# Designs tried in a protein design chat: VHH binders against q9rw55. Part 3

Target 1, 281 residues: q9rw55
Amino acid sequence: PQVEQLARQKMWNLAERFVAGESIESAIQAVQALERDGIAGNLDLLGEFIDSPAKCTEFADDVIKLIEAAHAAGIKPYVSIKLSSVGQGKDENGEDLGLTNARRIIAKAKEYGGFICLDMEDHTRVDVTLEQFRTLVGEFGAEHVGTVLQSYLYRSLGDRASLDDLRPNIRMVKGAYLEPATVAYPDKADVDQNYRRLVFQHLKAGNYTNVATHDERIIDDVKRFVLAHGIGKDAFEFQMLYGIRRDLQKQLAAEGYRVRVYLPYGRDWYAYFSRRIAETP

## First folded at step 14 (VHH)

Design x32
Fold by OpenDDE, look of step 14:
Structure x32 (fold): chain B 281 residues (1-281), chain A 116 residues (1-116)
Amino acid sequence: as target 1 above (281 residues)
Amino acid sequence: QLQLVESGGGLVQAGGSMRLSCAASGSTFRNAMYWHRQAPGKQRELVAGISGDYTAYDDSVKGRFTISRDNTKNTVYLQMNSLKVEDTAVYYCAASLLRGTWYDYWGQGTQVTVSS
């Protein structure tokens, strides 16, 4: 803990590139700055140390405060949460705590015309997350809650298809977790190809698609695809991480594409930052 | 509410140049800005965009048109060189604003006619 504290103090100047500050205020300001460039925000309250039901509920409360603050600042609330952070898998009074807290969060967002993205976690949580996603879409509408599919999983193409009846808003990512070869493509080329399949099929189905990647080849392929199929720029958006390829973010915005930036914020930024450093060449 | 007013349009001969201006209301203007055009019988199309210092152009105007902005004047410009007859259209200035939703503010448009 002492080493971490010292590291946090010394490395904050570097971390601020990838983290939109520690406070709600700093996060809001970061979103406002992006919006000037025609780039929307996706706020993510970092919660790396959530380990009890009480903390899950508290975390959900904090997310609700974020939503309220965004609204107060004139920003359409758009927040990503991991259901594990709000209590998925923990039962309270016969109901999943994650689902209970997600309802609270989404209800608040909906009140302000906002959107909640249920981030996908490791493969062991995919089934329950998709089930809960379906439930929540039924309760709140696809315009207020979305989820994420990861292209490195063999199942993801099937998962996408199984959700078509919901006309869902889905963020497509390559993958964020270390998964075994029994459930995920080990080769990058296969992951990339499956990514394209997911995006293209979702677009063709007429569903709102979030193309969350910094891969310029894939971005270009998407541009060509939508042009070839007469898909409008309002039918999807590119999503990128805060502080990564800022040039490309603005370029895409200049080109008239919808761009949304994922903005992690919060006191628990060190773990996130460490991961970002590892990923940055 | 943001108001956009285009100016600088008119009649010009093919091969000529024209500069359009779009003045925005307000004291400070730094939002992403765009120029669109609509020819008779055609759909409105994006011509050029600017986000921060980054610019983008439709392929049909690339190398001929330049979008720029002056934040001190709350104005965005479209310098049009080597104009062609097919550039004839009503040109619209647009601002991309994110206030709860994706939306654009539009000017009233300015007619650009390129004669042969």
Scores: ipSAE 0.795, ipTM 0.924, lowest interface PAE 0.6, mean pLDDT 93
Fold by OpenDDE, fold request of step 15:
Structure x32 (fold): chain B 281 residues (1-281), chain A 116 residues (1-116)
Amino acid sequence: as target 1 above (281 residues)
Amino acid sequence: QLQLVESGGGLVQAGGSMRLSCAASGSTFRNAMYWHRQAPGKQRELVAGISGDYTAYDDSVKGRFTISRDNTKNTVYLQMNSLKVEDTAVYYCAASLLRGTWYDYWGQGTQVTVSS
């Protein structure tokens, strides 16, 4: 335990670039700092590997505390959650625990005019996540709950189209999970092209779109696309990770684009940090 | 409680220069600032923006306009050189505090008229 603590202390000096601290207070301060640059925040409490129903509910409670703290600090609540972290797949009182807890979280966010993004996980959870998303949009409205589509999945273009009746707020990502070739494009070029298709079709449909990427080629393509089709800068936003391409974040903000930064925080930051290091060798 | 007040507008001949100021009052802030303009019969458009040390400009004003800020005076500026008749518009200052919309506060606007 002492060795682990020492290691964490030494590594924190590096990790603080990518993680907005371990506490709610530090996370709020990080958002406030970004807002000075005209950049909005998206808060993510780290803790993806929760298996106990009781712990899932506790996690949801912690997210609610975050929402309350954000509101108290004068920040419009914007939080991303993984439904698995709040109990998806676990049955409690005849209902999915993830749905139950998500409902609690979104209700609290809505109370303060906030927004909850249901992060998409691996391909085995896509159907249930989209079903629950549809249910929650029906209950709370598309202005208070959104979800994520991953361009590396063959199904995602169809999934996007199937959700048009909801006029949903969707974050588009390339994909972060290890998926088999039976369900996902193995080539980066195909993933990138499918990403463009998802973004462009969603924009043309008149739905609010979150372009979550650091790929400047894609960012430029989006800029050209919206200009060509007369889509205003208020119809979408760019989303980027905390600590990554801070120059590009500020440049886009200066250009008048909506920019939102994804801010992970919490004590369980080591796994996240390790992934970031692997991506930026 | 933040208020933005533009000044420095007026009449100027084509090829001339003008400096606009936007003074913030009621609160001290370091947030992103923007200049917009609206010509008669046209939509309001972004002219220049500043986020931290980063600046950006509409293509129509690049090389001619410069946005800057003095944090000690809580003021943002728009230096306009080589003015053209098509630059005639009401110029607005906007601040992004992200407390509701992306542009939370606007000034009243200042008229800039460029004569041929």
Scores: ipSAE 0.882, ipTM 0.954, lowest interface PAE 0.5, mean pLDDT 94
Fold by ESMFold2, fold request of step 15:
Structure x32 (fold): chain B 281 residues (1-281), chain A 116 residues (1-116)
Amino acid sequence: as target 1 above (281 residues)
Amino acid sequence: QLQLVESGGGLVQAGGSMRLSCAASGSTFRNAMYWHRQAPGKQRELVAGISGDYTAYDDSVKGRFTISRDNTKNTVYLQMNSLKVEDTAVYYCAASLLRGTWYDYWGQGTQVTVSS
């Protein structure tokens, strides 16, 4: 316990810039501080070792507690979840447990006017995640559930177009998983160009677009695009990571753009962060 | 109680100056505060914003208008110099994320009329 305690303290010194602590209270306080700066939060409860149906449902229960706490603190709930963490791929009663738990989470968020973003994971989960997204939008409406498309995947432009009937709220990201060149662009320039295509096509389709990037060239391109096409600042938002470019976050907020910041938190931050450190020598 | 109360508007000659005040009470005095305006027959538009040490201005007012704040009075100001007839509008003070969305709390507005 003493060795682990020392290791956690050393790791926290490295992680504290990027993680909003272990507790719901610390995460709520971080969101409230951002809101005073004109910046919204995107809460993400960290979970490691969610390897059984029971643990998946317990994790979903914890997400529901987070939604309740955010509402009680005067925050409109906005929470991202990974469907794998709540049981995607685990059959229960003839239904995917991830879908069952996602319904419970989204229903609670909807009760408070909130929103759940379904994170996109590795490429092998894209088909099932988009199918479940379509089902959940049909049940709850696009105001309460969204998903993510990754510009490094070749398929993403087609996927975006295939979802237009839903008028979907989509977060555009470049992608962070190790993917083979058979499914993903290996060259950063191609990823960046496809990112622009995804964002611009989604905006032109009249859909709410979340521009998740720290790349100032892309941010500037989006600013020019929306001006040129008469697209209002209420049609999109910039999304950024907690602890990264806080100067840019506040500058965009002062300019009147919508800004949302990803806030990971939870007691599993140590396991999560230590795994990432071990993978990055 | 939540309040944003604008004051300082009125009639002014083109080329003149005017200072608007926005008195905020309770949680409405945020690190980020905004001035918007709405001219007759036009949509409400952002004029100036502040978030901490960062300020920003619409191109049409840059160099003429200055947003500032006094934390001891919970007040945000808009100093307007070299006023033009085109600046005629109702000016609104606003805050974001008090009720869960951006620009979700507004004052009643103060009329600024610039005569030629």
Scores: ipSAE 0.814, ipTM 0.936, lowest interface PAE 0.8, mean pLDDT 91
Fold by ESMFold2, last read:
Structure x32 (fold): chain B 281 residues (1-281), chain A 116 residues (1-116)
Amino acid sequence: as target 1 above (281 residues)
Amino acid sequence: QLQLVESGGGLVQAGGSMRLSCAASGSTFRNAMYWHRQAPGKQRELVAGISGDYTAYDDSVKGRFTISRDNTKNTVYLQMNSLKVEDTAVYYCAASLLRGTWYDYWGQGTQVTVSS
């Protein structure tokens, strides 16, 4: 018991830079600090082993509590969820439980003028996630729900175009899952080039675009692109991870760009932190 | 009660200097504060921003304008040097994320007129 407590404390000492603690209260305090710097938050309740319908619905209830707490603290709710964590793939009463729970979460966010971003997971979930995204935009409007496209997947450029009728709010990321070369570009240069294509096409389509990257070359390319095409700073935002390049976050905010910071929290922080270490040697 | 109150504007000759002040009250005095301006017939534009120790400027004012803050007076400043006729505008102080979005709180503005 002492050894386990010491090991957890040592791991937390390493992780605390990148995770906003275990509680709703610590996450809200972190968002409030960001907002004083002119930076918005993107709250994400971490969860691991959410593998039964009851646990999925309980997790959705906890996300709703987060949304309520954010609103009560004067924060316009902006929350990311993984549909697998709320029951995607678990049919119940003739409907996917993930869709049922997503409706509850988005309805609560909409009540407070907030926004829910549907994270994209591994490639096997893309079809169902985009189908459910289309349904949820139809029910709640694009101002209250968005999703993610991953530039490392070959399919993403076509997926982007297929969604234009929705005028969708999309977060563009490179991708973080181990995907086979049958579905994803193996070379970083191809991933980066496709990232630029996704961002630029989405901006030119007139859709709100979330540029989620720490890559200063891509950030500079976006700045030049929007200037050259007369695209205002209210048409897009930069998104970054909590604890990474806080200097760049504040510099972009001082320049008047919209900046949002991903802010994970919860008792399952160990799995999140382990993935960040694996991605950043 | 939340207020941003600009002062220090007026008439100035080209080549002259002027310092604008923005007195903030309550939660409107943030680590991030901004100056915008709106010239006749033009859209409002960001002139300068500060977030903590980081500052930034529109290209048209770099080297001539300086944003700064005095935390003991809850005040942000815009020092404007080497003024040009095209700097003529109403200047606004702003803050972000008080009501859930960027630039969601504004002062009433102060007129700066630069004559030749």
Scores: ipSAE 0.818, ipTM 0.936, lowest interface PAE 0.7, mean pLDDT 91

Design x35
Fold by OpenDDE, fold request of step 15:
Structure x35 (fold): chain B 281 residues (1-281), chain A 116 residues (1-116)
Amino acid sequence: as target 1 above (281 residues)
Amino acid sequence: QLQLVESGGGLVQAGGSMRLSCAASGSTFRNAMYWHRQAPGKQRELVAGISGDYTAYDDSVKGRFTISRDNTKNTVYLQMNSLKVEDTAVYYCAANLLRGTWYDYWGQGTQVTVSS
């Protein structure tokens, strides 16, 4: 623990590239800086694993505070949350706590014309997340709540199709978790191909699509695809991580594409930073 | 509210040059700026964009047009060289402040006519 503390102190100068600070204020400032370049923000409050219902609710409250602060700063609230962080799987008063807290969060965002993205977690949570997503879209509208599909899962194409009736806003990612071969493509090529399929099918269906990748090959494929099919630039956006390929972010913005950056912030940034360092040679 | 005022349009002969200006009023802006154009009977199209120091151009104008900005004057420019008849259009300045919609602020447009 002492070593970790020292490491945290010494590594913050490096971590600030990938983390939008520890405070709400720093996060908001980071978003404002991006907006000057025509790049939108997606805020993610980093937190420790929460196993207490009370702590889950507290986390939700903190997210609501973030939404309020964003609005106060003149930023349209756009926040990503993991439902597990707000109590998914815990029963309180006959309802899933995650659903209850998500409802509170989305309701607040909606007041300000904001948007909440329900981040997808590991494969064991996909069904419940999609079910809750459907419920929440029904209550608040697809303009205020979205979710994420991961291309490394075999099921994701089917999941995408099953959601078409909602005309949903979906963020497409390759995948963030270590999944077994029984549920996920082990080969990167297959993951990439399935990613393209997800994006293209969702675009063709006329749904708003978030292309969340730094893969330039895929980005170029998307550009060609939308051009070939007469899909406007207003029908989708590119999403990237804070501090990664800043050049590409600005280039895409200059080209007139919608660009949104995922901005993690909070005191529990070390784990996130460590992952980023591992992924970025 | 941000107001964009365009100037510099008019009649020019093919092969000539023209410089468009878009002045922003209200506050100092650093946001991404764009030039669009709309020819008669055609859809509005993006001509050029600038985000920070990054610029982008439609293929039809690449090498001929240059987008630039002067933050001290709150102005974005479109230098148009080697103009062609097909460049005839109403040119619009747009800003992306991300306050409602993408391209949430537009100028009134300025007519550019290139004669043969």
Scores: ipSAE 0.852, ipTM 0.943, lowest interface PAE 0.5, mean pLDDT 93
Fold by OpenDDE, fold request of step 15:
Structure x35 (fold): chain B 281 residues (1-281), chain A 116 residues (1-116)
Amino acid sequence: as target 1 above (281 residues)
Amino acid sequence: QLQLVESGGGLVQAGGSMRLSCAASGSTFRNAMYWHRQAPGKQRELVAGISGDYTAYDDSVKGRFTISRDNTKNTVYLQMNSLKVEDTAVYYCAANLLRGTWYDYWGQGTQVTVSS
C-alpha cells in the first residue's frame, strides 16, 4: 500500500495535465481557469464500474453535489454521466435505477439552468440509452439533457435521424470502446467519414451539435461546412479533452467558436490517465 | 456587474490609423475578449479575438488590425492601420464570462468612420 501510494503520488505529477484533480474543489478551479480563456467546462466524475445498486445511488448523489458546488461557485452546471454508473440495467421498484437516478441529476441541473450529457457506452447499451434519453428529453427538455453518438457504429447515422423529432443536443465522437466488426467500422477512414456525415446532417437539421474531436482535418471541414451553409457559430461547439491540444482550444476560442473542455476528476483517475498516456505516447 | 466601455473612435481618412480601447469596470477579469463591428445595413461580425496569448482575425482585417490587452489596466485594444472606407462601422467590445451565454457582456459601441 505504501509503494502504491508513492507511485500514485509520482504519477500524479504527470496526470494532473489530463485530470482536473481529485476533489470537487479542484475540478471547479480547473473550470474557472478555462473560463478565463473563454472556454467552457464539462465535468465528469471518474468512477469504477459499480455493480451495487446502493453504490450507484451514492454515485448519483456525488454528481448532485458536484452540480450544487458548480452553481455555488457561479458556474453553469455542465456534467457528463454514464448511465451504467448510476444504475442502468438494475430494476428498483419497477423502474430502471439508472433512469431514476438520471432524473434526480437532471432535475438538479435544470434547477440551475444546467445541462447533463448522457455519455454513450458500448453497443450493447445503445438501445436502452437512447430510449431513456428520449424519455428524459420529454420530461426535462432538450436544453437540459443531451446524449452522445459514436461514428464508428454502423447504426449511428440511423440513430441520429430517428431522434430528429426531439431537436436534440448531441455530442459526436468517433468511439471509445472495442467493438466487433459486426457492429462497427474497422477502418479509421470509414469512422472519420461517418463522423463527418453525423455532424453535417445534424447541423443541417438545425440541431445543436457538439463536435468532440481533436482531429484538425475534421475541425477544418466543419468550419468550411458551416460557412458554406450559412450556419452561425452559435449553432454548435467544439469539444476537447482536458490537457489535450490546449493550443488548439485557445485558438478556436480566439476565432470566436464555442469551445468546451471535458474535465475528468476524482480519485479513480489512474485508469483514465493510463488511457491518455496510451493515446499520446 | 461587469461594464465594458469603448473609446477611441471617430473620423479618419482612408489609409489612416486609429486605436480603439475597451475598458472593463466593475470587476477585474482576464477573460477572452473580442471586437465586433456592425456596418449600416449589415449584420454584426467578428473582427478580432484574443484568448490568452492567442489572437485571431477576420480575413478582411488580417495584416491591418491588431488586438492586444493590458491586464494591469483591464483594457483590450484594437489597433487599426491602413483603414478603408469599408471599415466604417460601429465597433463593439465583447467579453465571455460564460455566466449565461456566450458573449454575455457587450459595450455600447464606438463609431468609426473612414472617409475617402
Scores: ipSAE 0.857, ipTM 0.943, lowest interface PAE 0.5, mean pLDDT 93
Fold by ESMFold2, fold request of step 15:
Structure x35 (fold): chain B 281 residues (1-281), chain A 116 residues (1-116)
Amino acid sequence: as target 1 above (281 residues)
Amino acid sequence: QLQLVESGGGLVQAGGSMRLSCAASGSTFRNAMYWHRQAPGKQRELVAGISGDYTAYDDSVKGRFTISRDNTKNTVYLQMNSLKVEDTAVYYCAANLLRGTWYDYWGQGTQVTVSS
């Protein structure tokens, strides 16, 4: 217990730059500070140990409390959730608790003009997540729910095209899960090239595009692309991680680009940060 | 009271200089502040932005205009040098994410007319 407490304290010294604390209050204060810099927040309540239906519903209730608190603080709610954390998966009657909980969360966000991004997880969940995304867009509208595509997956270009009828708001990421070469590009150069393809195709389709990267070469390529195609700054945004390249975040904001910063928070930050360190020494 | 109030506009001869001021109330005076302009028949366009110590400019004004701030006066400035006729526009001061959306608070604007 003392060893774990000391490790947690040492880990926090490393993590505090990248995690917005444990409480709703600390997360809201972090968003408010970003907004004063011209940067929007993307709130993510961490929940690494949600392993029962009751815990899934409790987590969804906590996300709703976050949405309510953000609104009360003058923040337009923008929250990312993992459908697995709210109970994704059909029971014996064909009912999906995750979908039920997602409806509750999105309805609350919509009440305040907010937005819920359905985070993409490992490759085995992509089909069901995109199916449920389509359902939820149909129920709430694309202005209130979006999802994520991962450029390291071979399937992502086809998935992007298959969703165009929704005019979807999509966050493009490279990918952070351990995926086999049968489903994901092993070479970083191929991942980066596919990232550009995803972003440019989505922009050309006239869909709102979230360019989630710290790669300055890709950011510069996007700037040139939108200028060359007459695409306004209101058609896309750059997204980055809390605590990473704060100089670039402010520079892009000064240039008039829309910038949003991912803000993980919660009591489970230790598990989150430990896993991130294990993935990239 | 939430306010952004531009001042300092007027008529100026090409090649001249002028400084615009944007007086902000405490909550509208942010680390990020922006100047936009709208010429007759044109869309409103970003001229200059500041976020903390970082500044940026539209290519058409780079090297001629300077955005700056005075935190003791809650005021943002736009120093405009070597003015051209095409700089003629209404100039607006703006805040971003004040009410939770993009570029969601604007002053009433100040007219700048460059003659030659």
Scores: ipSAE 0.796, ipTM 0.931, lowest interface PAE 0.8, mean pLDDT 91
Fold by OpenDDE, fold request of step 15:
Structure x35 (fold): chain B 281 residues (1-281), chain A 116 residues (1-116)
Amino acid sequence: as target 1 above (281 residues)
Amino acid sequence: QLQLVESGGGLVQAGGSMRLSCAASGSTFRNAMYWHRQAPGKQRELVAGISGDYTAYDDSVKGRFTISRDNTKNTVYLQMNSLKVEDTAVYYCAANLLRGTWYDYWGQGTQVTVSS
């Protein structure tokens, strides 16, 4: 902990590239800066050690404050949350706390025409997340709540198909968690191929698609695909991480594609930063 | 309130050049800007875009058109060289302020006619 504290103080200058600050204000400013380049924001409040119902609710309250702040600043609220952070799996008053808090968050976002993305977590939470997603889409509409599918999971193509009735807004990612080979492709080539399948199928189905990748080969494949199939640029968007391939972000924006950047922020940035260093030297 | 006003259009012979301007009124901004065009009977299409210092062009105009901006004047330009008859269209300036939509502000358009 002491080493981490020292590292946090000394490493912030490096971390600020990948983290949109520690405060709501800094996060908002980061979004505003991106918007000058025609790039939209997706805000993610970083949280660690959220292991009690009270903390989950507090976290949800903080997310709501973020939504309010975004609106006040003239930004359309767009926030990603992990349901575990807001109480998924915890029972309170006869209902899943995650669902309860997600409902509060989405309701606030909807009030301002905003959007909440329910981030997908590890494979053990996929079923409950998709179930809650379905419930929330039913309550608030697909225009206000979305979720994420991970291409490294064998199940994801099936999951995508099972959600078609919702006409859902889905962010496609390769994968963020260490998953066993029993549930996920161990080879990158397979993950990449499955990613293309997910994106292409979702696009062909006429659903709004978030292509969340920095892989230029895949991005180019998507460009070619939508051109070949007469899919408009308004039918999807590219999503990238804050501070990563900023050149590509702006290039895509210049090309007229919708681009949205995922902006993590908050005091608990060190773990996130450490992962980014490992992934993007 | 942002207003975009295009200028510089008109009649030009094939092979000629023309420079369009799009002036923004209101608050100073440095947002992404775009030029679109709509030919008779066709859909509006993106011609060129600029985000920061990054530019992009439709394949049909690459090498012939150049988009640029002057942030001090809140103006975006489209230099059109080697014009072709098929470039005839109403040209629109668009700003992306992300205030609800991705192309949330448009100019009134300026007619560009290229004669053979």
Scores: ipSAE 0.863, ipTM 0.946, lowest interface PAE 0.5, mean pLDDT 93

